# VHH binders against UV-B-induced protein At3g17800, chloroplastic: the designs that were tried, part 10

Target 1, 346 residues: UV-B-induced protein At3g17800, chloroplastic, of Arabidopsis thaliana (Mouse-ear cress) (q9lvj0)
Amino acid sequence: ASSASNDASSGSSPKPIAPLQLQSPAGQFLSQILVSHPHLVPAAVEQQLEQLQTDRDSQGQNKDSASVPGTDIVLYRRIAELKENERRRTLEEILYALVVQKFMEANVSLVPSVSPSSDPSGRVDTWPTKVEKLERLHSPEMYEMIHNHLALILGSRMGDLNSVAQISKLRVGQVYAASVMYGYFLKRVDQRFQLEKTMKILPGGSDESKTSVEQAEGTATYQAAVSSHPEVGAFAGGVSAKGFGSEIKPSRLRSYVMSFDAETLQRYATIRSREAVGIIEKHTEALFGKPEIVITPEGTVDSSKDEQIKISFGGMKRLVLEAVTFGSFLWDVESHVDARYHFVLN

## First folded at step 21 (VHH; from ac1 with Q105E)

Design ae3
Fold by ESMFold2 at other seeds, fold request of step 23:
Structure ae3 (fold): chain B 346 residues (1-346), chain A 119 residues (1-119)
Amino acid sequence: as target 1 above (346 residues)
Amino acid sequence: EVQLVESGGGLVKPGGSLRLSCAASGFTFSDYAARWFRQAPGKEREFVSGITSGGSTTYADSVKGRFTISRDNAKNSLYLQMNSLRAEDTAVYYCATYRLTYLREYEHWGQGTLVTVSS
């Protein structure tokens, strides 16, 4: 059944839009729309989600039929499980297509699958290394934490991006996957942080505004003028004694995260859905290949002799920034789709 | 729901043959390495044979030349052909699968099938 669609998916474009090829009919359709008519992707996704909902609802009636006496209960349960797995695969591919769409809207190309390089240096990172678009996709508070994450990974080499390291491909893929999880976590907490910051800033003087509303046109103009040009007072040098302490280091995302109890931190560090986990695993395997393992004569699994690759620190920075951004987009896409087609487990 | 179900165990005379099967469901079997283990009465579980997702095979020294591991990814099945059976091969045989992703490790075990080699 898969052979009829392979010609349409392969050999038709010189540069794929993403390293993971989508296999389901919905995924292949969305991949085509992403390239040919990207403005139609939201409508196409809505259509596919409605079809998934219809299929799930009809499957519930088949489950009732399987409970009827005289029916092969084992066969009906296995058919229902197979169809549920196909719906899950389709949903994963819809979610992935939406993440890819977010990269396309940001005008950021995803890194292609890592392969042996024809580059004279032997490096695998021949991809574009400009990261300014990736850096601007996040709130200032979120980017502060992303920068610290980069510093931990790259160490003192943050300023030596042309330097090349030889490193385990397994380790690079693990860093990428961990960075996806970190971006997912950061977006989750940043959304909460931004909401709470906005609620604290909302003015409580609306009743005073109502009292002076007899000149509504003048009042609206006055309030607009005051809010459009924030005055920078004597905030300079030596005025630290009275109120500047509360404004110094305003709510940083790091401080906000440190305020959570351990239960909340653990919940926020966990990926909410099996589909999101599957996307991370399939995407990283599309990028780096399946991790190589051998089975020893003693029966243990050994991954210590995995492939070594050469990658510049700039190439590594590009990978990590993409991974964090991917995780951030995955959080948004997961939340958006869950509101339309419920799949996230509690 | 992940499930590994072994079959094909039974009573066989020394020198005889058996073919064990392991049927996998609830996961993408072709992505996993698969291994057979055995546990003789009163002994610790020991490795018998393994096959990677790419088809590379490994055998414990005690079974080389007598046992053959194979897999059929289309049927989500793992097999162990056991020839020239000896009394020392008497054990419960377990099917196990393993996958390493860049995110985590996955390991699954069956409940086992008894093989008895006796006159």
Scores: ipSAE 0.789, ipTM 0.908, lowest interface PAE 0.6, mean pLDDT 79
Fold by ESMFold2, fold request of step 23:
Structure ae3 (fold): chain B 346 residues (1-346), chain A 119 residues (1-119)
Amino acid sequence: as target 1 above (346 residues)
Amino acid sequence: EVQLVESGGGLVKPGGSLRLSCAASGFTFSDYAARWFRQAPGKEREFVSGITSGGSTTYADSVKGRFTISRDNAKNSLYLQMNSLRAEDTAVYYCATYRLTYLREYEHWGQGTLVTVSS
């Protein structure tokens, strides 16, 4: 449903706080509170979650009663499907509102929707390039891995942020989405790392302080884990991200990640809920528009005919840092909501 | 539950017509490109026709001018009007949908409907 995509001719509305417009009754309510009374958002979310729980309890209570009338089985299944779809949309929008709230609390404005020809210079990155706030939102260990991620994407051009590239809009969006997934993964692992670090410091008797030397033999596993995110690899290939070894420096979190077996890495790289996946897809489509595809005369799908956009490396850095931060916040928000209304099935 | 259900297949004499339909459920059909494929016994599956989410149509040369693809997003349905049918059009016809997001690709297939063209 695209009617929430605002036509450019809409009269003089204030700039939206986020590119995705919320459509559910709960989402619209929360978006108003986010702007007008942000201190009330936690209480409003709790009430919405309690309503969802009440609705789920009532549906379980009446499940057998609804199954009794044989002549209305199709109607009851359709009603149940509609309720489940509305529950999913409501939950998605609660999660999104909470992610937006975390950006607002950090005093970081989300990048607005990218327009194909919005600026006279042709560049799409009119957003601020100052990234200090984004960089300090993460633990030092997590930030080191974010910095390595940026080095893979930007290469040696991390020092030349005023330079402008012409690049596929599809590839930029894919890098953004992959960076959201990477931030989600990093936060998940970092929380475990910080907990284990604290627990090792608390037990006495052994040298559990931070005197451990990073294991050099784990470097290949770390680079393989980073390369397991195909959208990151695709962007790196498109931006000439040479110097993998010279731009990637060892870190304590990297060594910790490299200690995981491949099965654990696979599990941690997966988004836990369908609702979180849905938000990533809706948010990126609100930012970049839906990806364009063409069906060839041979019947294959071709996405190579895509809009080219002009973006500075500073603009790209800002976009990637927002994406990893979005993923990090999404992990926290998903976990917070799951503790109050269980919906994660992993 | 994601489903694509084809219907409208059957036995038709050469020169006849059939209209295939594909009913989609469990996903937002209007966001997807949709394609018809067919597979004759002992042959590889081949492209018949496609329509993007924006309505742009594509046809294989073997069916151009005889087949018409259309969609009705309000009914979550895809159609293939097949005219001037020939014996070589005999195949199982499959509905498929495709969506590219910035995160992943989604592809769904129906079970197929048999079209037999014989005298």
Scores: ipSAE 0.787, ipTM 0.907, lowest interface PAE 0.6, mean pLDDT 80
Fold by ESMFold2 at other seeds, look of step 22:
Structure ae3 (fold): chain B 346 residues (1-346), chain A 119 residues (1-119)
Amino acid sequence: as target 1 above (346 residues)
Amino acid sequence: EVQLVESGGGLVKPGGSLRLSCAASGFTFSDYAARWFRQAPGKEREFVSGITSGGSTTYADSVKGRFTISRDNAKNSLYLQMNSLRAEDTAVYYCATYRLTYLREYEHWGQGTLVTVSS
């Protein structure tokens, strides 16, 4: 890799490496290493995971002391809650640092926080378009699914990427979050698919194009995974709904996903850990700000004060591809960390 | 385990005061908007008051000027000071919290505390 591609070559770059700033001691430490010595991040993470394991083992031994007569039960419960909260924050930030490290290794910069642009056009999407790198970070089968996802979001505008839309910031953030979820799901199923393919134990059906009925089945599966988050469904319906069925093409991974029973599909569509959910939420809030809500005199919550932003369809494509890649990396990172420090509950 | 536990309800004469408390645990209370609702027997649950995570308050017209909502994020607690109580304020009062993220909505409800205003 060319050293000229490193934006932080002087060590005084004004650009943060990621939109989310890490606050825990472990997170701050890893952030420094990500900038200065990224090759040391795996060793630093291992050290932090060892500390988490040691802390967990020590808390198990405290159970006996807390049961001794005279122990302040409310103080013990408060201390345990504080330690659990800190464990969660530390683990979330370890996961995030590892995802950022994967983007750095791929030489892909994360999009910065979305803000009103000084650009004369008013567009927020002035970030680099390294779309080819993002597209090639995934298996061919996974990319086919990603392309179908993009087609559903962008519709006929796949060929008119310079067009600009004025869209709710809330809606863009919801599409980003849903795309992270989708990338996580796709990586999970793709890993199983690739393993079974190399062992030649797949169901054995043809992976070539079939009738339109088979194409419609893939749409139902995708819509079910997305519809578990109703905010995303509203955006998809409002932006690209008109072109859904005609732009979807079959793939071997789509067929593989359609072969799952309903219980397996639901399990695979779920983010395994609370920490991974927390990272998705914190990352998207760092990018788009916390969703603004107002409590009405009727007691309802609404987001009427939500900001509108101008973004090109090319900018939207870049966001979605980054989001899917983030989710894919998050699956790998979560799995890697869980093998070393068990935290996934099921 | 997510919990919202209301307390401070009871029997009060018209014109009296009560202070309701709601203790939150199992989630980051400071990230949430919080609301009080009430439900009299045979009636639909109705909004009483709300406070955003940033501290902005909202009141139903029927309680404005008589009730004051507040929160103490350090104690993970929500409060409702109820003054100049009337018979129509008799209800079970519920604490609720709400958070919207780009991924999902979170809503939690307490078990309720009974307030009875009678002569």
Scores: ipSAE 0.762, ipTM 0.889, lowest interface PAE 0.6, mean pLDDT 80
Fold by ESMFold2, fold request of step 23:
Structure ae3 (fold): chain B 346 residues (1-346), chain A 119 residues (1-119)
Amino acid sequence: as target 1 above (346 residues)
Amino acid sequence: EVQLVESGGGLVKPGGSLRLSCAASGFTFSDYAARWFRQAPGKEREFVSGITSGGSTTYADSVKGRFTISRDNAKNSLYLQMNSLRAEDTAVYYCATYRLTYLREYEHWGQGTLVTVSS
């Protein structure tokens, strides 16, 4: 009948529950269960993970027995590669289904695929701009850093959410992907911070009077490092009137992050699994379409000509908050599944 | 493990034909644009031909009309049909793949296969 998610049931009767369509048998099964019996998803996932483990154990035995025949070894290795690829795809879709479940449990509808709309203004952002549910899904310390991230992207326009910008669809997708990575990173460090705070073993907070530019630079350099394109900063600079420093509030989580050396920051900024990277890429392509490229007669690749879209700053805020939340959930889901079916490379 | 393995190179007489293949493994080839490059001794590597993931083709002026690029996504393979070969086509030919996502860029190169056009 109706979905367990209030946002899904209230705002989108004919809409799919997520922009990415799952194609594996396990993924299609889980997508049906997500709609019909969402309370059964954890049990269904456990059964699918047990199947994956059994399949992986069985293939290990086949590799041992198939190593003897010369001509047959080439054929069996090709078959083993195909099965390994299918297990990887299945695992990705299990992870994605679990992220979608977390959004449904929070009563937050995922934004649908971005497409031209019949809206008179030409805006693509017809989704709700109220974000209170998204904001409360994070610890207060984590949310303060999310707010700083929003201030960097939106600038002074944080208070003028009805204003509209025309921007490259490619750049919006890149900001979304970078925000997913940032949410993944933030959840990872916040989880450690909350544990150390509870055990009273934190090295001590920043003095509230110490708002050194040096400490702010560490956070800013990480945010720049998760952005794969220099033009993302142009969105924040081009559509905002205020700079970085006046919109950023000091935070004890920010100070905690600044205490990490460069090696630790690089390690925490790295997405741990190929499956998590694949999910981010497939999800963003489902939302924004594949980035368009052209091969020039000179042989170079050109992505500079891209579709322009109109989006309000409120719509952009909603996208960024969803992206950060998606990354946060992805960290939790990846960790949960890895404990049951080991796949993360250490 | 990501691999691009070229084959089909060899010695051919002027006016002859060769078909180069590039077998891809360890990644989803159908998501990638693919290109052929070549490098003659003492020269810089130059573009020969490219094909997007959607099948759109591009050719360098020096090979247009003589060379044909194609791909078979089911076999994870890229091909270059080279007709009316000339001495100036003598080079090491490389296949390369490229993909842009919202998260990053991916680029892979093969090790090359030698094509020699000589009497």
Scores: ipSAE 0.778, ipTM 0.900, lowest interface PAE 0.6, mean pLDDT 80

## First folded at step 22 (VHH)

Design af1 (from ae3 with E105D)
Fold by ESMFold2, fold request of step 23:
Structure af1 (fold): chain B 346 residues (1-346), chain A 119 residues (1-119)
Amino acid sequence: as target 1 above (346 residues)
Amino acid sequence: EVQLVESGGGLVKPGGSLRLSCAASGFTFSDYAARWFRQAPGKEREFVSGITSGGSTTYADSVKGRFTISRDNAKNSLYLQMNSLRAEDTAVYYCATYRLTYLRDYEHWGQGTLVTVSS
């Protein structure tokens, strides 16, 4: 039976800690621990990963059943597929819970689902526009590249945060998703860069001015590698040297990225796991709703008739910084979990 | 594994009826738009009908009023009720699904089921 008071949260109810609601038993358990006993989350995650490992190992012991013909083999395959799908969903939710924990540890609240607001301006961005905590979560070298990414997205309006734009909700969601992928890529590269910097084996050393010509060549290589991945190239800030905004200032991390061959850039620009891709898709759909499409009389799919929203440039900056930070955390969380429960293939 | 399996094709006399089914597995069908296409011998594939995840339907002019698309999200199934069949409806009928996310789009196709309208 339903209550007469509905399920809407009141002013005394706690705000949701993240826009995506976890549905699996493990996910619901971790969501409660995140709020009530956050210091127990690492131990709870380890127990859930051990259970996943045990479940997977048990099915490995039973692979010999594939030699049985008939209806039993069909049932076995269907059951095994269902169990694999459940393990994948459970793993996705463990990874998401760990990303949320990293935001909580940083004392940064995730932006809530974007919805109509009673704000007199009609703006959807009711979240704070102050971003100092987000900016401090990244190495100085990574932040310089994040700043360039913001400049490409916001253009000359980076200093005009109070201005409001009316733009497609689909485009905002796509920029968010692309920014998550960019943050994932940047953290992956920055992690290697920081290690090599500590060991004093970085290319170029102290002759930073010599790399201007090499940076131009490396920029073209970087853009080619990113462009071979449509999802990262759409709004991830992958532009030519004459892209939107002013010319890009050289940085040590940018120079380091330019030193990679095309195969390495392509690998680093790719999300390593299906689970990480699924998290990005579910998180962005929790934030922005499912993208709307129309089937035309000619039978084609059209997404251009999308909802328009009003958002300030400060609100947009906050979204993009969160997205990059989310991607950065996702890289760390994916790597941490893969070391304990191997699921990343390459 | 993602699968779309069409069924219900066969031989029917002009004026007759058939109901095509498409069973989806390996993905959440309710999140997808779904379409029927057909390819007649010697012709390019053409659109027949579509239904969005929200239930909005679209029909090609050549089948409007004769064909009805429907979906059952609880059974992960897409249907095409084909009435008043004509010789020109003879084709292999394909089920296709489409989903747009903020990262990418997904498109899946079945292998088709043959509908023959003759004699």
Scores: ipSAE 0.768, ipTM 0.895, lowest interface PAE 0.6, mean pLDDT 80
Fold by ESMFold2, fold request of step 23:
Structure af1 (fold): chain B 346 residues (1-346), chain A 119 residues (1-119)
Amino acid sequence: as target 1 above (346 residues)
Amino acid sequence: EVQLVESGGGLVKPGGSLRLSCAASGFTFSDYAARWFRQAPGKEREFVSGITSGGSTTYADSVKGRFTISRDNAKNSLYLQMNSLRAEDTAVYYCATYRLTYLRDYEHWGQGTLVTVSS
């Protein structure tokens, strides 16, 4: 049976299993199954995907039987668009439920929505800083790249996780979202790398667990495309990009990525579906709230007066590791669902 | 397909009123801030009024007290009630929407609707 201890202790403020609350009928159904009967989630998802396929097939039949041109055609087109939008929302929520399931299977609790803290220090990071489970979820080669990503974000504070920074909530959310994209990219590339390594088909380097130093010309292109915004260095107090570059260790996965031509790298750096983009945006907004903007008297949009929060470097590390893991799981979930209900167009 | 369609423009005498509408489709309008701009012939586009997703409103000084911006998220629509119209309000009026997410920003523009205020 499911663990009910968390629910039983929730008389004043129960903690949901995920920050994003699902709104569609399918999403609400799956969220209940995730709590009550998590072993049934795969079957429940398959049922929901079958229903989604049936709805899409029946709409194609109705589209071919449209009557009389004119105002009826405009109304039919509008209704078809609304149904397509509803199917997309439903699919996004199915995908999100599957990502949440993967966190539950890994026995990793998602960080709850960030809210004003009653903690005496004023810090928002009430979540545990233990990250060992998250670190085990990735191949050693993928984790090397994740560690380098963390070093770029945290800078010299990688060894001083109790230090606290005051940083805009917008910037934390942007680092989180960029880290989700990076995890998505890394899983996509690592999956190919691990298959080729197993079949002993790798460009350059050796198949042994430790290889000689490989000199690569640079990793800046893929890092710019998927791994960070210019503002991620601001968390660590504006450390030099040259300093971070000098500290990055060569790795077999990095060398593998550098072996891609520009076309392949660009394709891999792109999130394949609108649904996956929507999930990242909705999940981060559930965590951090919608980014606050102000319309100035001149008519411009201004986000510079964003809320400031206090977060420890350990809390930030936990957020970034979760974000990368979320992106990694999203790649797997997207691929799994696409094989059963085709929605990826790229 | 993302679309913003303005309507409600036309010819009106000074001192009259018009109500502009902007119908949004292809995106979740309630997540967006929305703004009205206008461009008179031979002049640069200028801000008229804006409303955030949370409902906070902003007005250019030239229209304060005469124009009222509003939104109806259930109808995916933005409105501009224009009262006490003056000749200098003659312009093409544009609807624009803006959303900032943690991944990127989104900006959409309509094609405009002509408002002519003349005797």
Scores: ipSAE 0.784, ipTM 0.906, lowest interface PAE 0.6, mean pLDDT 80
Fold by ESMFold2 at other seeds, fold request of step 23:
Structure af1 (fold): chain B 346 residues (1-346), chain A 119 residues (1-119)
Amino acid sequence: as target 1 above (346 residues)
Amino acid sequence: EVQLVESGGGLVKPGGSLRLSCAASGFTFSDYAARWFRQAPGKEREFVSGITSGGSTTYADSVKGRFTISRDNAKNSLYLQMNSLRAEDTAVYYCATYRLTYLRDYEHWGQGTLVTVSS
């Protein structure tokens, strides 16, 4: 349960509740409700999804789509594409509003857009240190995987979060985006894992022996080859496969993931909708700005001339935890909306 | 769904001018850098000019001062004004778009438009 944090009486400097500003009529409506009456967002979303469904149904019934030969076919196709793109944008913003609502219900403020700091040190990470709330939002098994992900990104600095690094803004944004995708994947797998774990508690299925996980580790040598698969390793490993860590900490969720065949792992590693991909891209661009590129005289694209930022390892940890949580919420929100307004095509 | 359609190619005499257009659809053109490439028969494709989403322009040495790239984001269109054309400019001209996001990069290519410079 969360509450609106702003006074209603004057035009004091409003702090945006999320870095991405919503532009569609539905998005602007939901953004206002998020600020004023966040508990009404689910009902408002349902209303907006009904409008989208009506709009989509009327486009499928559009007669006279080829009233005039040749030229009108191209024109009608262009008009239909514009309408479809607007519906997609609207849906993306509905999904984003729902993700923001989940952060508000968890009493976690999203990090604001990263900009050049007026702080004397030049550090960009002035955001609050509310990582305890973020850490509690995940199952213990999921959090163990998140912890391993953090260790790969932060390395030996996991114990010294006050130290500061100067790092490419592009790199930070890429780590954030990869962490969103990882959170999406983890939530998807964890939901299945928790269901199976619950069913094992039922009569005839209670394998509560903690040694079954340890014994699965010993017998997992047959399945260790699956974890070596490049696509699985990329999703499970995070930023760099070759870190300073000598071995990732074993976990029951990791063992569960390794028990899937390669086709299942690939399917779970895929973001299911174009809208979810679009949200990740727009959210990260709202946070970090569009990646800067230049076109060389040879015609190639060069991204090496990008902004450097100063960020503490604690600030980086906060960003990564938010990103994983964002991905986890996105999975839930995508599933919720797809049940109401089918858009996931695979 | 994603389309880049070049137009404006044709036959022109040396010293003449031609304006190429590239119409984009199926994606948000204003988020993309855009480039022109060309390929003469029997040669590999070569860079002609580029313009970033922010409007910064780049030209190959062979076309500097003769060609001008521009874009109109409201019309989802890329342009190449070609002046002082030479026989060596004869090629199929392709427009291409590029976007880097924090997740991945995207690259799209058109089918090309033929420019022939002959006396």
Scores: ipSAE 0.784, ipTM 0.903, lowest interface PAE 0.6, mean pLDDT 80
Fold by ESMFold2 at other seeds, fold request of step 23:
Formats: sequence, C-alpha cells, structure tokens
Structure af1 (fold): chain B 346 residues (1-346), chain A 119 residues (1-119)
Amino acid sequence: as target 1 above (346 residues)
Amino acid sequence: EVQLVESGGGLVKPGGSLRLSCAASGFTFSDYAARWFRQAPGKEREFVSGITSGGSTTYADSVKGRFTISRDNAKNSLYLQMNSLRAEDTAVYYCATYRLTYLRDYEHWGQGTLVTVSS
C-alpha cells in the first residue's frame, strides 16, 4: 500500500533499505528482521521455507471430491491459481530479502527509487557515485567482463564520469534490467569457470594459470627490487614497460564463454525461474516506475511517451554495477533456496 | 496456463445491443492493458477498443459513441457493451492483453466470439 509513496525527503530515519517493499506476510516479517536483526535473517528464511514445504506437502495429500458441474471446475481452477500465486509471491519475496541481505553484508546501500528531482541541476542521481565496494565483490575474471560491459554502455564517456546526459527513463530501466540479466549469466559461468580452474581441466589452464601467476609475482618482485635499488627501476622500467605492454592480456572468462556452443549459451543466458524473473520486473518497476504505454486510435501500443531524466555518467556507472551485482547475488540466492525448497524448472 | 475466453456473442437484430465478456486467467490481469479486435469475413482484423491498466479508453472511429469498453479487475474480466448494432458490426470479436516491463513485453489473445447482426 505505502511502498510507492517513498521519496528522498519523506524517508523516515532509518531510511528504506530497498526500493521494493514486500507485501506478503513472510516478506513483511523478513523486511522487519532485515532492519532490526539482520543476523537472524538466514534462520527466519529457513523457517519460512519449511512452512512453504509443509504447505506443499499438505496440498499433495489433499483428497477432495471434484465437483462435476463446469461452473465448479472454473471455481476450483481460480482457487488453485490464487494459491499458486500466493506461493510464488511468498517465494519471490524470500529471494528478494536474501538478495537485500547480501547487499547489507557487503555494506552496500541499494539505490532508492528514482523520483522527480528536487536537485537544482535536475539530475536524478542523488546516490553516491563511489563504487569501490561493488567492484570488490566479484572475481577478477568476472570484473574484467563487467568492465567491458560498462565500456559498451558508457562508450567514450568511460573516463568522463562527471558529464550529465538526458536520456529516456525507459531506456535507463531497460539497461538496468539487461545488466541484471548479464550479472546473473556472468555469475553462473564464472562459478563453473572457477571450479574447473581449481580442478585443472580448463583448456590450456596450466599454461595460462602459470603465466598469470608468474606475471603477478614478477610485478611484485620488480617492485621490491626497485624499492631496494632505485637504479634498477630506471633500467627495468624501460624493458619491463615494453614487456608488459607487448604481453597479451586475454580475458580467460571471455575465452571460456566463447568455447560454449549456442545451445549451452542460450541455456546459461536464460533466467531459470519465474520467481527470479518476477523479482527483476518488480525491482525495476520499484526503481523506475511502471513503463507508460498509450493505446493509439489505430489500436497499437505506443511507449514513446516516457519521461526524460538527467543522470551523470558516474550515476549511470553506479546503477549498472548495482544491477550486475544484483543479478550475481540473485543467481547465488536462487541456487541456495532451490537446494532447500525445490522450485527451479517447474 | 494463460487463457482469455470470450463470451456473449450471438445473433442480434440491427439497432440492438449485446455485451461481450472476456475472462482472463493465469496472469495478473490488472497489470495489463486490454483491447478488443474484430474480424469480418474476408476482411483484415481491425481494432475496436482498448483500455489501459490505468483505465484510459480508446475507440476506433467506427464504434465511437456506440460501444463502451470497461474492465473489472476483481473479476479478471474485460467487457464490451455494444449498442446501436449495425450489419457492418458482424464479425468475430477477439480480446487481447498487453504488458510492457523493463525485461520484455507480454501479449495474449483469445479465440474469439461470433457476433451476427441481421434481420
């Protein structure tokens, strides 16, 4: 009821921890625990999952006399749909609460709902642009892919984060949602990549791993020698700079992804559960509002009437990094919950 | 399972009235825009009327003033009240729903209900 009413000036202290307000009984319970006793969230989630499992087992044992009339069949179908919708909403909100908990554990505040700006510049990005905490949450190989993603989105402005752009709010929300999906995909692939790397089964992994370790150790050894012997730094700087500048810096995760056939890539790029899709849609609508559409006199749907917003490239970078991190956490949370309450692929 | 089931079609005399219903199931109807289309024999399907999730209505010129679209979100139902019917209104009438999210769009169609206007 009150979740869409939040703005920056109306936030009571303490401020809202996430843009999406949870409405199910389980979601409201978890929301309060997230604020008051975040260390209890895992235990509270386990209790809620046990309740869902008990409810599902009871439904599987329920014997009822099926009504014969067609009207009764329609009524029973609608009741069954309501129960399934309630189960899905509860599960979605458990997943969302766990994603929010992961952001809290990382000491990263989620960006608040994007609202009409009271800032004299007209910018909507009132959130901090510091991203160091977000950047450290990912493996080095995954971060290289995230950096490339940012470069594609920000283009020539990657080094000019103070610039402000006027852009469709619909477009920003679409970029955010696509970045969530990308983070989900990257975590899924990176998780497999890291496991295979530790088991030494990657193509050319021993050579590549040895080369990467040797380069890192060589750099550290070089820096230590320079500190001890300044004259070595002057000589080695010229040779080492050419050596490092001429060395290939391939992304092993990118190469690993390119080794998949099209069917495997399609499977990994697909969000596994309807509940995860639902969370992404609800979260982005909480951030950006529902996309506006108009029905034309010709009967077509027109979405071109969306709001324009002003956002700095630093603000955009922060949004995209949050979106990728959200997707990464969603993969982990979905897998964690599925192990305890099976819901994926059905 | 997503379903849209139209009902209320039938035979009616010129100048008469008829009310079409469309029952939605398998999705949250209140989040969707909804539209009526019709297809006369040998003709292309044409737009009749639409209503957004917020309740804004749009009508084709050929039915404006005679037809009224409405929705009841509590019953997951879309309606078309058709008054002052003419022989030219004879067609199969289809309901359709549409929703845009930041991830994708969703579109659903019913199978249609026949309306015949004749003496």
Scores: ipSAE 0.791, ipTM 0.905, lowest interface PAE 0.5, mean pLDDT 80

